# Designs tried in a protein design chat: VH-VL binders against q8zty0. Part 4

Target 1, 249 residues: q8zty0
Amino acid sequence: MAKQVLTYIDAKEFAYIIDSISVLVEEANFLIRNDGLYLRALDVSRTAMVDLAIPKESFEEFPEVEELRFGLNFKELKKLLRRVKKGDKISMEFEEGRVRIKLIGKSVRSIVVPSIEVVGEELPTPKVVYTAMVKAASDVLATAVKDADAVADEVKFEASEEALIISASSDKGEVEVKLDKNSELVYEFDVKEPASARFSLEYLVDITSKTSKISDIVTIELATAKPIYLSFDIPAGGKISYFIAPRVE

## First folded at step 4 (VH-VL; framework fv_sonavibart)

Design a12
Fold by ESMFold2-Fast, scan of step 4:
Structure a12 (fold): chain C 249 residues (1-249), chain A 129 residues (1-129), chain B 103 residues (1-103)
Amino acid sequence: as target 1 above (249 residues)
Amino acid sequence: QVQLQQSGPGLVKPSQTLSLTCAISGDSVSSNSAAWNWIRQSPSRGLEWLGRTYYRSKWYNDYAESVKSRITINPDTSKNQFSLQLNSVTPEDTAVYYCARDEGSQASMEDYFGAFDIWGQGTMVTVSS
Amino acid sequence: DIQMTQSPSSLSASVGDRVTITCRTSQSISSYLNWYQQKPGKAPKLLIYAASSLQSGVPSRFSGSGSGTDFTLTISSLQPEDFATYYCQQSYTFGQGTKVEIK
């Protein structure tokens, strides 16, 4: 009989991953396959989608299963994760209809939660063809978005051959952040066709504030009047990504 | 009931521009609930999506990477149709070309997942000297 | 991008047979996989959307199932008009097709 256990070495990093997902949804289904852990979810307004993929190599222990699905309510999980200390590991043991979650450090703290049935289907990759890609310091994006949020409800991203411009304007004032392709804070720059789109700051502020604690680098993909794609590499392996639908004029 | 009617068969010489039209009945080309696609089919590449046009407060276009430097898809609201122009054609562009509808969206992520529910009859295009 | 692989590429069957066609995706997706039927000289016709939902006007002998990376189209009792090529599709990507031929 094989035990079904998932162990992640950095419980603090896992807590940031859960926080980053929970800005969009209060509960979600995780999917374990033979090669990794996956999650996709839409927020209630269907404006933003989160996509998580962590390969089995990122885990100290990984279940030997063809497929295992489990749903979690993040409220109880976040209560446990608030008690994470530096150096703690997190372990999940899957039993029929329940999950035993352990924080393993100088002491072992555990909770058993029901595995819930979360209403919602697995989601496909959106139909978007991107024309611009920029890899940059994630803190620069987080700061630009925060500055824009001070003056407006909406932010515009414009990619040209020479620069990415993040701007916002209202009666309160104007903010513009320019990332030149040769900037020390820009690691890759590939704009095949200029792109311009506007997005709600309410999603971007929350997403970038949480994800900047996971990854120092963000990959931004844009196309005119299309969802923005933001991707953050996880240090232990894997990726957390977001699609956010554009604002329609 | 929505129907799509394409322009007839064509022979095009290499380096010339391929031009096709798709006429729409039973729906408006400017419908906020639809997107209008061009898809081609060849023995070597199978079914291949080329691009789409759709109306959401203004007109938008998406093009596949493989053709984006050569392709233009344009709506015509007066004639309730949309067209394909493909520049600098080569024998590799020989295919049956279809127009098709899907449910496109700008405001919701869910609407980027849709099926191609209505298709034109197809136009056979041969690129040869 | 996600790649779609169909199995088998071709099969021979008789009227009344149960036919099963599989589509495998390179990455996990949802129930938003679609199935099409194409008869010689005709455009593809949507049969199944969202993995298991029957398109209006399509006979009940057609059904779809699956999730994640493995999807199946089933024809419970093959009819003469069902000899055709079948395609799966997700987003902008199509499978290579499965030809159902008369035995």
Scores: ipSAE 0.163, ipTM 0.515, lowest interface PAE 3.4, mean pLDDT 86

Design a13
Fold by ESMFold2-Fast, scan of step 4:
Structure a13 (fold): chain C 249 residues (1-249), chain A 128 residues (1-128), chain B 103 residues (1-103)
Amino acid sequence: as target 1 above (249 residues)
Amino acid sequence: QVQLQQSGPGLVKPSQTLSLTCAISGDSVSSNSAAWNWIRQSPSRGLEWLGRTYYRSKWYNDYAESVKSRITINPDTSKNQFSLQLNSVTPEDTAVYYCARGQASMEDYFGTGAFDIWGQGTMVTVSS
Amino acid sequence: DIQMTQSPSSLSASVGDRVTITCRTSQSISSYLNWYQQKPGKAPKLLIYAASSLQSGVPSRFSGSGSGTDFTLTISSLQPEDFATYYCQQSYTFGQGTKVEIK
């Protein structure tokens, strides 16, 4: 019986990826197929979905399997990954009911964690036709969302031909951030139809605070009264993406 | 198998609170696969979604913007039912009120968003 | 707000006729459109979900098609029990209804 091994060369980046998933779920199943590593999960309120896809080419070593599924508890995994240093790489060896995780740096640290069976069903891709797409600096989104969170529980995204407006208003105050299509912080701007939707700041604050450490660029896709799509390119290859259901208008 | 049974017809005076209940059989009000909705129908506005309650680790509520300030939808796990309270009613609130089972949140975008089980309806008249 | 327009608002038909009802949306909604039948004094009944999937227990003479902005409900051979009002729905919004009346 041959051992199956997965090795990712940037353990710190991998730790940020796990942090970014764990804002929505405490545990989840990873799926290894012949072409990559995948994860898709809904938060407990079924309001937000995370979608991870990392191609085989992003790994130094990758299992040669048709399909391999393994579930991990992120609370325990994050304790180990908190100790990772720049230059470390991470390796996972898969055994029946357990995963051996190695942090490889100036020394080699090894821990064995149980592989768990996370109850869930296959989640389909949401069927949303987006009418607006903005690619911008991820720190600008994170800051706009944090500022909105100071005054309100919900934030509104409005895309027009000229700009993306992120705003929030309550009796505590008003916040508005305007990203003009010609801004140096906007890298792509494609609005086929104006779009407007409102979202819970609870999800956006947590997601953008973690994902900005993975990617300097965010792709935002919008349609009126539809889930927002946020996509972050991983430097070593692949994407981590989020769908967040809108508040009812 | 799953059935929804609503409270009977009602007459409510303007400015008072409308209260209706929907009793569930064949499923649990705290089912993780369902959301419990109130929808009304009037000749002037047609079919109008009012709001929902659902259980996913804790209770959540969503309300239509037009009624958000006046509406409360509450589950009762001991009686396996959920209720609608609509405050400060006006003649514009005269309608047939239905309870219905649906889905919630991201599940609305996974290929359905349908209301598959409906209560029998309760005629509510708001008049002096 | 995504505007939904049903056409026609009413029609008269005879038993055995092929009936077609359309629903058009102001913005694309992929296949997330549902169809309901409502008889006088009764609650709406789900007929078709996800544009083309027949609900369990619904007769095969009912079918749905379309995606994006243009959707159709078809009754291939109208029966006496099919005289009713039909509604399309996406998300939290319902169409205005199409009344199918006896000719």
Scores: ipSAE 0.330, ipTM 0.622, lowest interface PAE 1.6, mean pLDDT 88

Design a14
Fold by ESMFold2-Fast, scan of step 4:
Structure a14 (fold): chain C 249 residues (1-249), chain A 127 residues (1-127), chain B 103 residues (1-103)
Amino acid sequence: as target 1 above (249 residues)
Amino acid sequence: QVQLQQSGPGLVKPSQTLSLTCAISGDSVSSNSAAWNWIRQSPSRGLEWLGRTYYRSKWYNDYAESVKSRITINPDTSKNQFSLQLNSVTPEDTAVYYCARGQASMEDYFGTAFDIWGQGTMVTVSS
Amino acid sequence: DIQMTQSPSSLSASVGDRVTITCRTSQSISSYLNWYQQKPGKAPKLLIYAASSLQSGVPSRFSGSGSGTDFTLTISSLQPEDFATYYCQQSYTFGQGTKVEIK
């Protein structure tokens, strides 16, 4: 009697979540456990990791399983979900070797996608002691990294007791964005020690362009020469998070 | 099954360039799950990581701050090896030099370990 | 920049003894600490990774424990071939070493 079906009320939001995964990985496993939906994957260069966790309470219907691992091509799934309209629900019914995706609105549209075998061990949580945490408007981060991308390939994040500075420089020019701790665009600011690290803009531009459509707030965690942690709360519950390895000289 | 074999000179004069090579068998220098490291050991500094090279869609190099102005680590995919060049050596560079396999990028934060080591090369910097 | 401190710097023990050595870190590293054995004239050999995982081919008398800032390597029944210096390592930093001499 237990069907392996997952139903999410806001199909448009779910499509943005799929987009946010697809910018980093083409293929990955959905991991369904009794308490939620999970996904953790590295990009092909093993430089960035996406971490998705959505509790079962975020779903209208959720499978009752101990563990179900389901491999998908997120690049292809992204294309199929372009058809999503405002007000649609999305349902995914997991079968042997395939998933049936239903977009439920004024009409019911059904798409069948093959599962793929995605090889690899479950990735551990990166262990980093962070010294700085800033919660800010996500569109401010998206704009800052887009501006930096116009002049450089790398961006530097510097957290001090007073401000978070996002900067980039090259022979093409120089960009600096300062988020003072008292800014109306900063919601929380907790810097125990100054932190400074550099990151590839190719990851940050792609990630922030998609995640800003999911969440209007980003949590940024930093430590000197450590991966940046970016976390975005999903309105219906859960989080999508990213770790990006730092650049070194 | 993976082995690292080192070669290079044992004596280098001050101000010259130290050059060492590490040949890889049983794995590829361009393996996307590995990073190729140089580590030295001296009585004064103990075990000291010098740098690494690794392939993840393109080549990356990372170097320790203490040597970054003098060091170059280069892969050679045709010979399946990687090399160390250390310029302007001083007596402080006298050490046993090891090549070693580790991980890189986000994997550094999953518990990086050096699981395969070369035999070591004793390098003396003396006039 | 995480500092690693090993204790003791050296110890002497008899065959069959339980030996423990400690590694302390200046900041919490969860469980991402490795242990190596180095015999005179040889390269270091990985014994334990991720604080407590035994490397393939390493005898079960070796074990690791700890998390956060305090870690231990234990040799439950010391053998003559265990004469060596032992190093802890996190990321790209090594401890100063602990020399174990068998009586």
Scores: ipSAE 0.346, ipTM 0.644, lowest interface PAE 1.6, mean pLDDT 88

Design a2
Fold by ESMFold2-Fast, scan of step 4:
Structure a2 (fold): chain C 249 residues (1-249), chain A 130 residues (1-130), chain B 103 residues (1-103)
Amino acid sequence: as target 1 above (249 residues)
Amino acid sequence: QVQLQQSGPGLVKPSQTLSLTCAISGDSVSSNSAAWNWIRQSPSRGLEWLGRTYYRSKWYNDYAESVKSRITINPDTSKNQFSLQLNSVTPEDTAVYYCARDEGSQASMEDYFGTAFDIWGQGTMVTVSS
Amino acid sequence: DIQMTQSPSSLSASVGDRVTITCRTSQSISSYLNWYQQKPGKAPKLLIYAASSLQSGVPSRFSGSGSGTDFTLTISSLQPEDFATYYCQQSYTFGQGTKVEIK
């Protein structure tokens, strides 16, 4: 009896959220509970995980369900949302075997997307104890990672009491970006003990290029030889976060 | 080949501290690709992971929530061993205690969800009673 | 906590028999399931990890299958040394004290 609809006021922001998921996974389940919209999925190589949590309060309209799992192809959804205009709202109505997506602006455009059966479990939170946390401008991270990608396949993050250093080196050259704890681009700096780890640039470039369009701020959590945790606050509420496993010798 | 040899008391009184040691041969306790675990087995709780210690650039510990306030796991590089200290024991802590290794590159996110234990100590039956 | 049920709870078999043990979980755990063998007075031995991966040194007569909530351990031809207790252990929430069952 109850219509299962979610409506998000900023369709362009929602499209960026979808895009940010699609850089890591092609297919995943939206999990809708009474308190919010959730998604957690691993990439095909199981090297990185995306974690989305958007509270009910971020939506203009939200379904009344105890729990609904809905499988979607995020690569296809990203393509369909390419033509979202500024000022559009997006509405998703969940039906048996399909979702009706409405882009509500000066005209109402309606797209029907089939539900897919996504085999997978709700993934647990990784068992990582972090020793360093830096909150900084997301564009600085995106630029540092892009610069590192120009010279290497992997990037090193080093957190010390004084600074976060992002560096990469190869026969093509060297890149080093230093974020001092007192920099105007650093909003919070809490390093309980130094941390150092290396990560694949293929994940970081894609993730940071898309997420910087959602959030001006990134929270980076590090521990030596542990997955990096990147969290981006969504302006309308909620977070999109990533765990990326470290490179090992 | 790697072997783990346990030592410690079999009977502990309630409210006292349980102390067990696991000696490692064939590998280093500071191996960069291994983690060293304590697991207990009881009829009521089955196999229960308690925590682990491991070396990457410094020593780290992870502990299960159920015992986090009472447990300490410490490595000893000079003796190539690691120990378990469990404070304020109760009859519910009665179990066979095992030390165990998990080894791998830890390059996958799945390595941080859960681990398979490939080498085990012989086990120590611990009875908590007055 | 994730509930685990293993069946059968007890099995009588003869050398040469094909033995199948099943393990079910109260919620989906993907492939985060391990199988262990334990003989009286001995520590558990890892047989299968990630639901279907055979541990190095384990005889090929052991195999694992399944995903989600339903898992199976198969011994294609039971040998005298295989008479033991078998455990399934989910690694999805292992640090949260999830229980396992014995055959």
Scores: ipSAE 0.373, ipTM 0.666, lowest interface PAE 1.4, mean pLDDT 85

Design a3
Fold by ESMFold2-Fast, scan of step 4:
Structure a3 (fold): chain C 249 residues (1-249), chain A 129 residues (1-129), chain B 103 residues (1-103)
Amino acid sequence: as target 1 above (249 residues)
Amino acid sequence: QVQLQQSGPGLVKPSQTLSLTCAISGDSVSSNSAAWNWIRQSPSRGLEWLGRTYYRSKWYNDYAESVKSRITINPDTSKNQFSLQLNSVTPEDTAVYYCARDESQASMEDYFGTAFDIWGQGTMVTVSS
Amino acid sequence: DIQMTQSPSSLSASVGDRVTITCRTSQSISSYLNWYQQKPGKAPKLLIYAASSLQSGVPSRFSGSGSGTDFTLTISSLQPEDFATYYCQQSYTFGQGTKVEIK
């Protein structure tokens, strides 16, 4: 008979997580399993996928269930989360067909939203073998991508033994950002073989502008002409990750 | 319009290299939206994907883990074909070998499920002394 | 590594029958499953892609359904040319096949 409750200590961080998911989808299903909270979704063009995994240990309170699915509309949720203050907690209480969301601070603000039926799919893990991995400052990636967006609509990532090069070129100009493996902004550098691929800037600009507010560090995984994998560690535990399909010439 | 035609030896001795070729018509082996695969079929293992080659600014290959140490798949742009070389063959490599195309788009779904839409006629390969 | 299991391994049917073939996966693959038809001595032919999309040129009596771990290929009214072995496939893995034989 106990109510099922999920409580996250940093409501502001949770708001950034929701904002980071909403760059790809307007609604999605969350899955609560015995070991954590999960979400996978494809954007409408099937070009990018977001993958969220937050372990049970990241929560102050966590439901004791084998499996619980709930769908949320992020447009409505983001309106509520815009009013989050530093130090607020967020709590979700699950009832049949609805979710009670509380922002807990100096006052308690609550709203009840319907749990929606999202026509979604449980997406499999993409089958990609990566040959290059770079762990770097996330704001450097966000800035490089924003600079590339000023001159082009696609960007190329090239990993070699010595550096990661992010470049874009068009009749409007060209941009190149080089992250040498010994740079103070590079924390790990592991390239088994060189890798090169091109991606749409519209996805990268939106993703990196939101995710840099969650994590100061990004893990970039590359393989030639394969989807890029971007992973951002969540300070309270877990990660939010993205796969973006490569551009075809 | 697109057709695949195979050629190669029907009998190979153990420890030798198996070499098969797949000729492409109606499409280019260097097409940016296609990948070129080898798949074999045996009574004991069923249908088994071996690997692929594809062009995306330069040539790339993917290989199945089970054959990775023995397999090479190479394109030949001048003849518009691609080949399979399988080293150190054993009787367990006896199978019908097919070449096949998969069309890939700039889509994440291509990394969830590949569809083989065009197949060669098949080459029966027997590995025996 | 995702395991694919087809059932039945074989079935006998008559022209005009409704035939259903099932494919189950060890892990959820959403709708990323394809179906192939193979006649003796010939290469497999793609029938259905993405679980339910009919390949161009394939008769409308063929249909696919399902998502997650359970998938079905249906032939609504079996024709003489439909006696063949049918395979499901996900990524680079194939099922073991279902042989549809004449009754």
Scores: ipSAE 0.367, ipTM 0.679, lowest interface PAE 1.4, mean pLDDT 88

Design a4
Fold by ESMFold2-Fast, scan of step 4:
Structure a4 (fold): chain C 249 residues (1-249), chain A 129 residues (1-129), chain B 103 residues (1-103)
Amino acid sequence: as target 1 above (249 residues)
Amino acid sequence: QVQLQQSGPGLVKPSQTLSLTCAISGDSVSSNSAAWNWIRQSPSRGLEWLGRTYYRSKWYNDYAESVKSRITINPDTSKNQFSLQLNSVTPEDTAVYYCARDSQASMEDYFGTGAFDIWGQGTMVTVSS
Amino acid sequence: DIQMTQSPSSLSASVGDRVTITCRTSQSISSYLNWYQQKPGKAPKLLIYAASSLQSGVPSRFSGSGSGTDFTLTISSLQPEDFATYYCQQSYTFGQGTKVEIK
């Protein structure tokens, strides 16, 4: 009699979460444990990793399981999610080999999709000790990387005691964005030691364009020549985070 | 087993281009779980990483800042090998040059297993007139 | 760029001795440190990865420990074939080496 059902109150927010994951992967495994919903996946180039964690308290309805693993192809899921309206809820009911997904509003719309087995193992947390942390307006980061992308294919992040500098340079020109620790667009600034690293703009542009629709605030963590960590708090609870491997000097 | 075999000239004159190759057996140069590195060793500078090439949907190259303006590392999928070209050599480039595999690349390096597990035999390069 | 300092730069030891080599980093690297052995005229050989994981085929007398900025390679009972130079490595940077010589 017990149904394995997951219900999220804000279907539009859930659609943005799926969009934010799908910039890296076309399909992925979700993992439901007794305390929440988790997803971790590497892009095909193994350069970027997405990490999703949503606590069970963020859901209106949550399955009573020790562990449930299910894989979804985001292409079909995104077709349904394009129909989301303000006020809709999304529900997923897990059956053997398939997932019944419902958009619940003034009418109920549903699709049944196969649960697929996505090849791969559960990915460990990258072992990185960060020396700099900045919380800032997420649209400022999105704009800075978009501006950098007009000029170059990689961008440098430099954190000092006084500021975070995001810069790019090529024969096409030079772009620099400086976020001073006292800026009204900087909410927290904690630099224990300076950090500098370069990253592919390809990943940053795609990630920040989607995640800015989920969260107004980004947490940026840096260490010299280490992956950048970008974390976005989900309004209903939980977070979506990214690790992007650095370009070496 | 995976093996790396190096070839190239031992003597190079100053201002010339150094060219070395590393042939791979037991693995593919386009393996998406490996990166292919050049590392050199001299008494004055010790072990020094120069750069790497690797395939992840497309080819990528990373180079050490000290040599970035002079270095090119190229894969050759048809011969299953990769090469090093170092331009405008000086006596400071005198070293034993090794090719080496990093068994995991990109984000996987940070899962705790990014180490140089397979090495070529080394090629002694002397830059002298 | 992370600086790595090995100590000592050289040591003399006898067969059966316990040998300890230290690597210190200028900033924290968690457990992302590898150890190599190099014999004269040969390429370096991986011994330990991720600070404490023994590479396949390496004798159990070799062990690694540490995290953050301080790391140690230990040889519990030195054998004749262990006289070599040992290197730590992190993120494309190598230490300067520690030479283990016959006493």
Scores: ipSAE 0.283, ipTM 0.565, lowest interface PAE 2.0, mean pLDDT 87

Design a5
Fold by ESMFold2-Fast, scan of step 4:
Structure a5 (fold): chain C 249 residues (1-249), chain A 128 residues (1-128), chain B 103 residues (1-103)
Amino acid sequence: as target 1 above (249 residues)
Amino acid sequence: QVQLQQSGPGLVKPSQTLSLTCAISGDSVSSNSAAWNWIRQSPSRGLEWLGRTYYRSKWYNDYAESVKSRITINPDTSKNQFSLQLNSVTPEDTAVYYCARDSQASMEDYFGTAFDIWGQGTMVTVSS
Amino acid sequence: DIQMTQSPSSLSASVGDRVTITCRTSQSISSYLNWYQQKPGKAPKLLIYAASSLQSGVPSRFSGSGSGTDFTLTISSLQPEDFATYYCQQSYTFGQGTKVEIK
């Protein structure tokens, strides 16, 4: 009987990935295939979707399976992984009805969590044609979104030929962050057609506060009144991405 | 509840322009979370998408290649409706014409184009 | 251009039967496939979107499955009101239809 084990060298980075999933969904399936680890899930209100893809090459050990679907409570998993320290490795051993998680450092800590049955279909990729793409420092986006959250419940993204403008306004005040295409914090800027859309700050604050700890760079894709696409490259390989539906009217 | 109500002539002579209107209730024709489509159905060609109009900071139109040179779809914000004009009709344009909405509100709406609300249909006969 | 083929073109069934209708595409479309029901003299009605998601208000006896190039619509226990023509659709292209007739 071969063991179904995955081992990730940077346990703290893996904990941030789990945390980044948990801000959007409580329960979801890890999908383990021959070529990698995948997860795609919608939040309860069906406003946002998280998409995770980590190739098998990012792992020190990876299960030899055609396909394994394993349901987990990500809010509970996040709590268990909060004690991960820099330098720890994480190993997950999938067993019938449970997973054994080992945090491997100067000591080995072992935690067993039950699997849950998450009934659902594998979600397709949203079909959106984007007209603007900006690759920028992820902490700049996180800060802009946090500043906007201080004055409003929603934020507007406006991409023009010259700049990306992130703004919010209410009776409490106004915030505007301008990223010129020639800014040293902008790594790529490709706007075929101006784009403008508004999004809920609660989603963006939660997402960017966690993902900025995973990746120094964010790719932002926009189209007028379409979902925003945010993609964060994982240093060890793979990416975690988000689609967030626009606020209407 | 969103509803679509169609009106227009049932009989058109060859070479003339077919004109149909779809009135919208329960939503705005300029809603930035919807697109407004025309689809026809004939025994010989089945269900055939013709085109759509939608508002996203400005008005956009998409048209099927087969009718692109003859078709115009226009919104009317004052009457909350949109229209189809098909020029130079032939007997092959004889069909039941439907207006339909595709929604763009939730993330699920971006899992492909789905027509969730339909008008009642208008039978159009092209004959001399 | 993506070609879509529905099978069978028609079938006869009795109330209570399990009915299966298939749609095959000439190239992969992931899960971007929808199913519609059309009764004589009426507009088509959306039943299933994204291959397997049930439209609000549609009875649970309807289900969809498949991905890539092969898709299936299933009616678990056929009711009198289910005798109709069924269409698959992806992007702006519709299948040719499957007529479900009373046996």
Scores: ipSAE 0.415, ipTM 0.724, lowest interface PAE 1.5, mean pLDDT 89

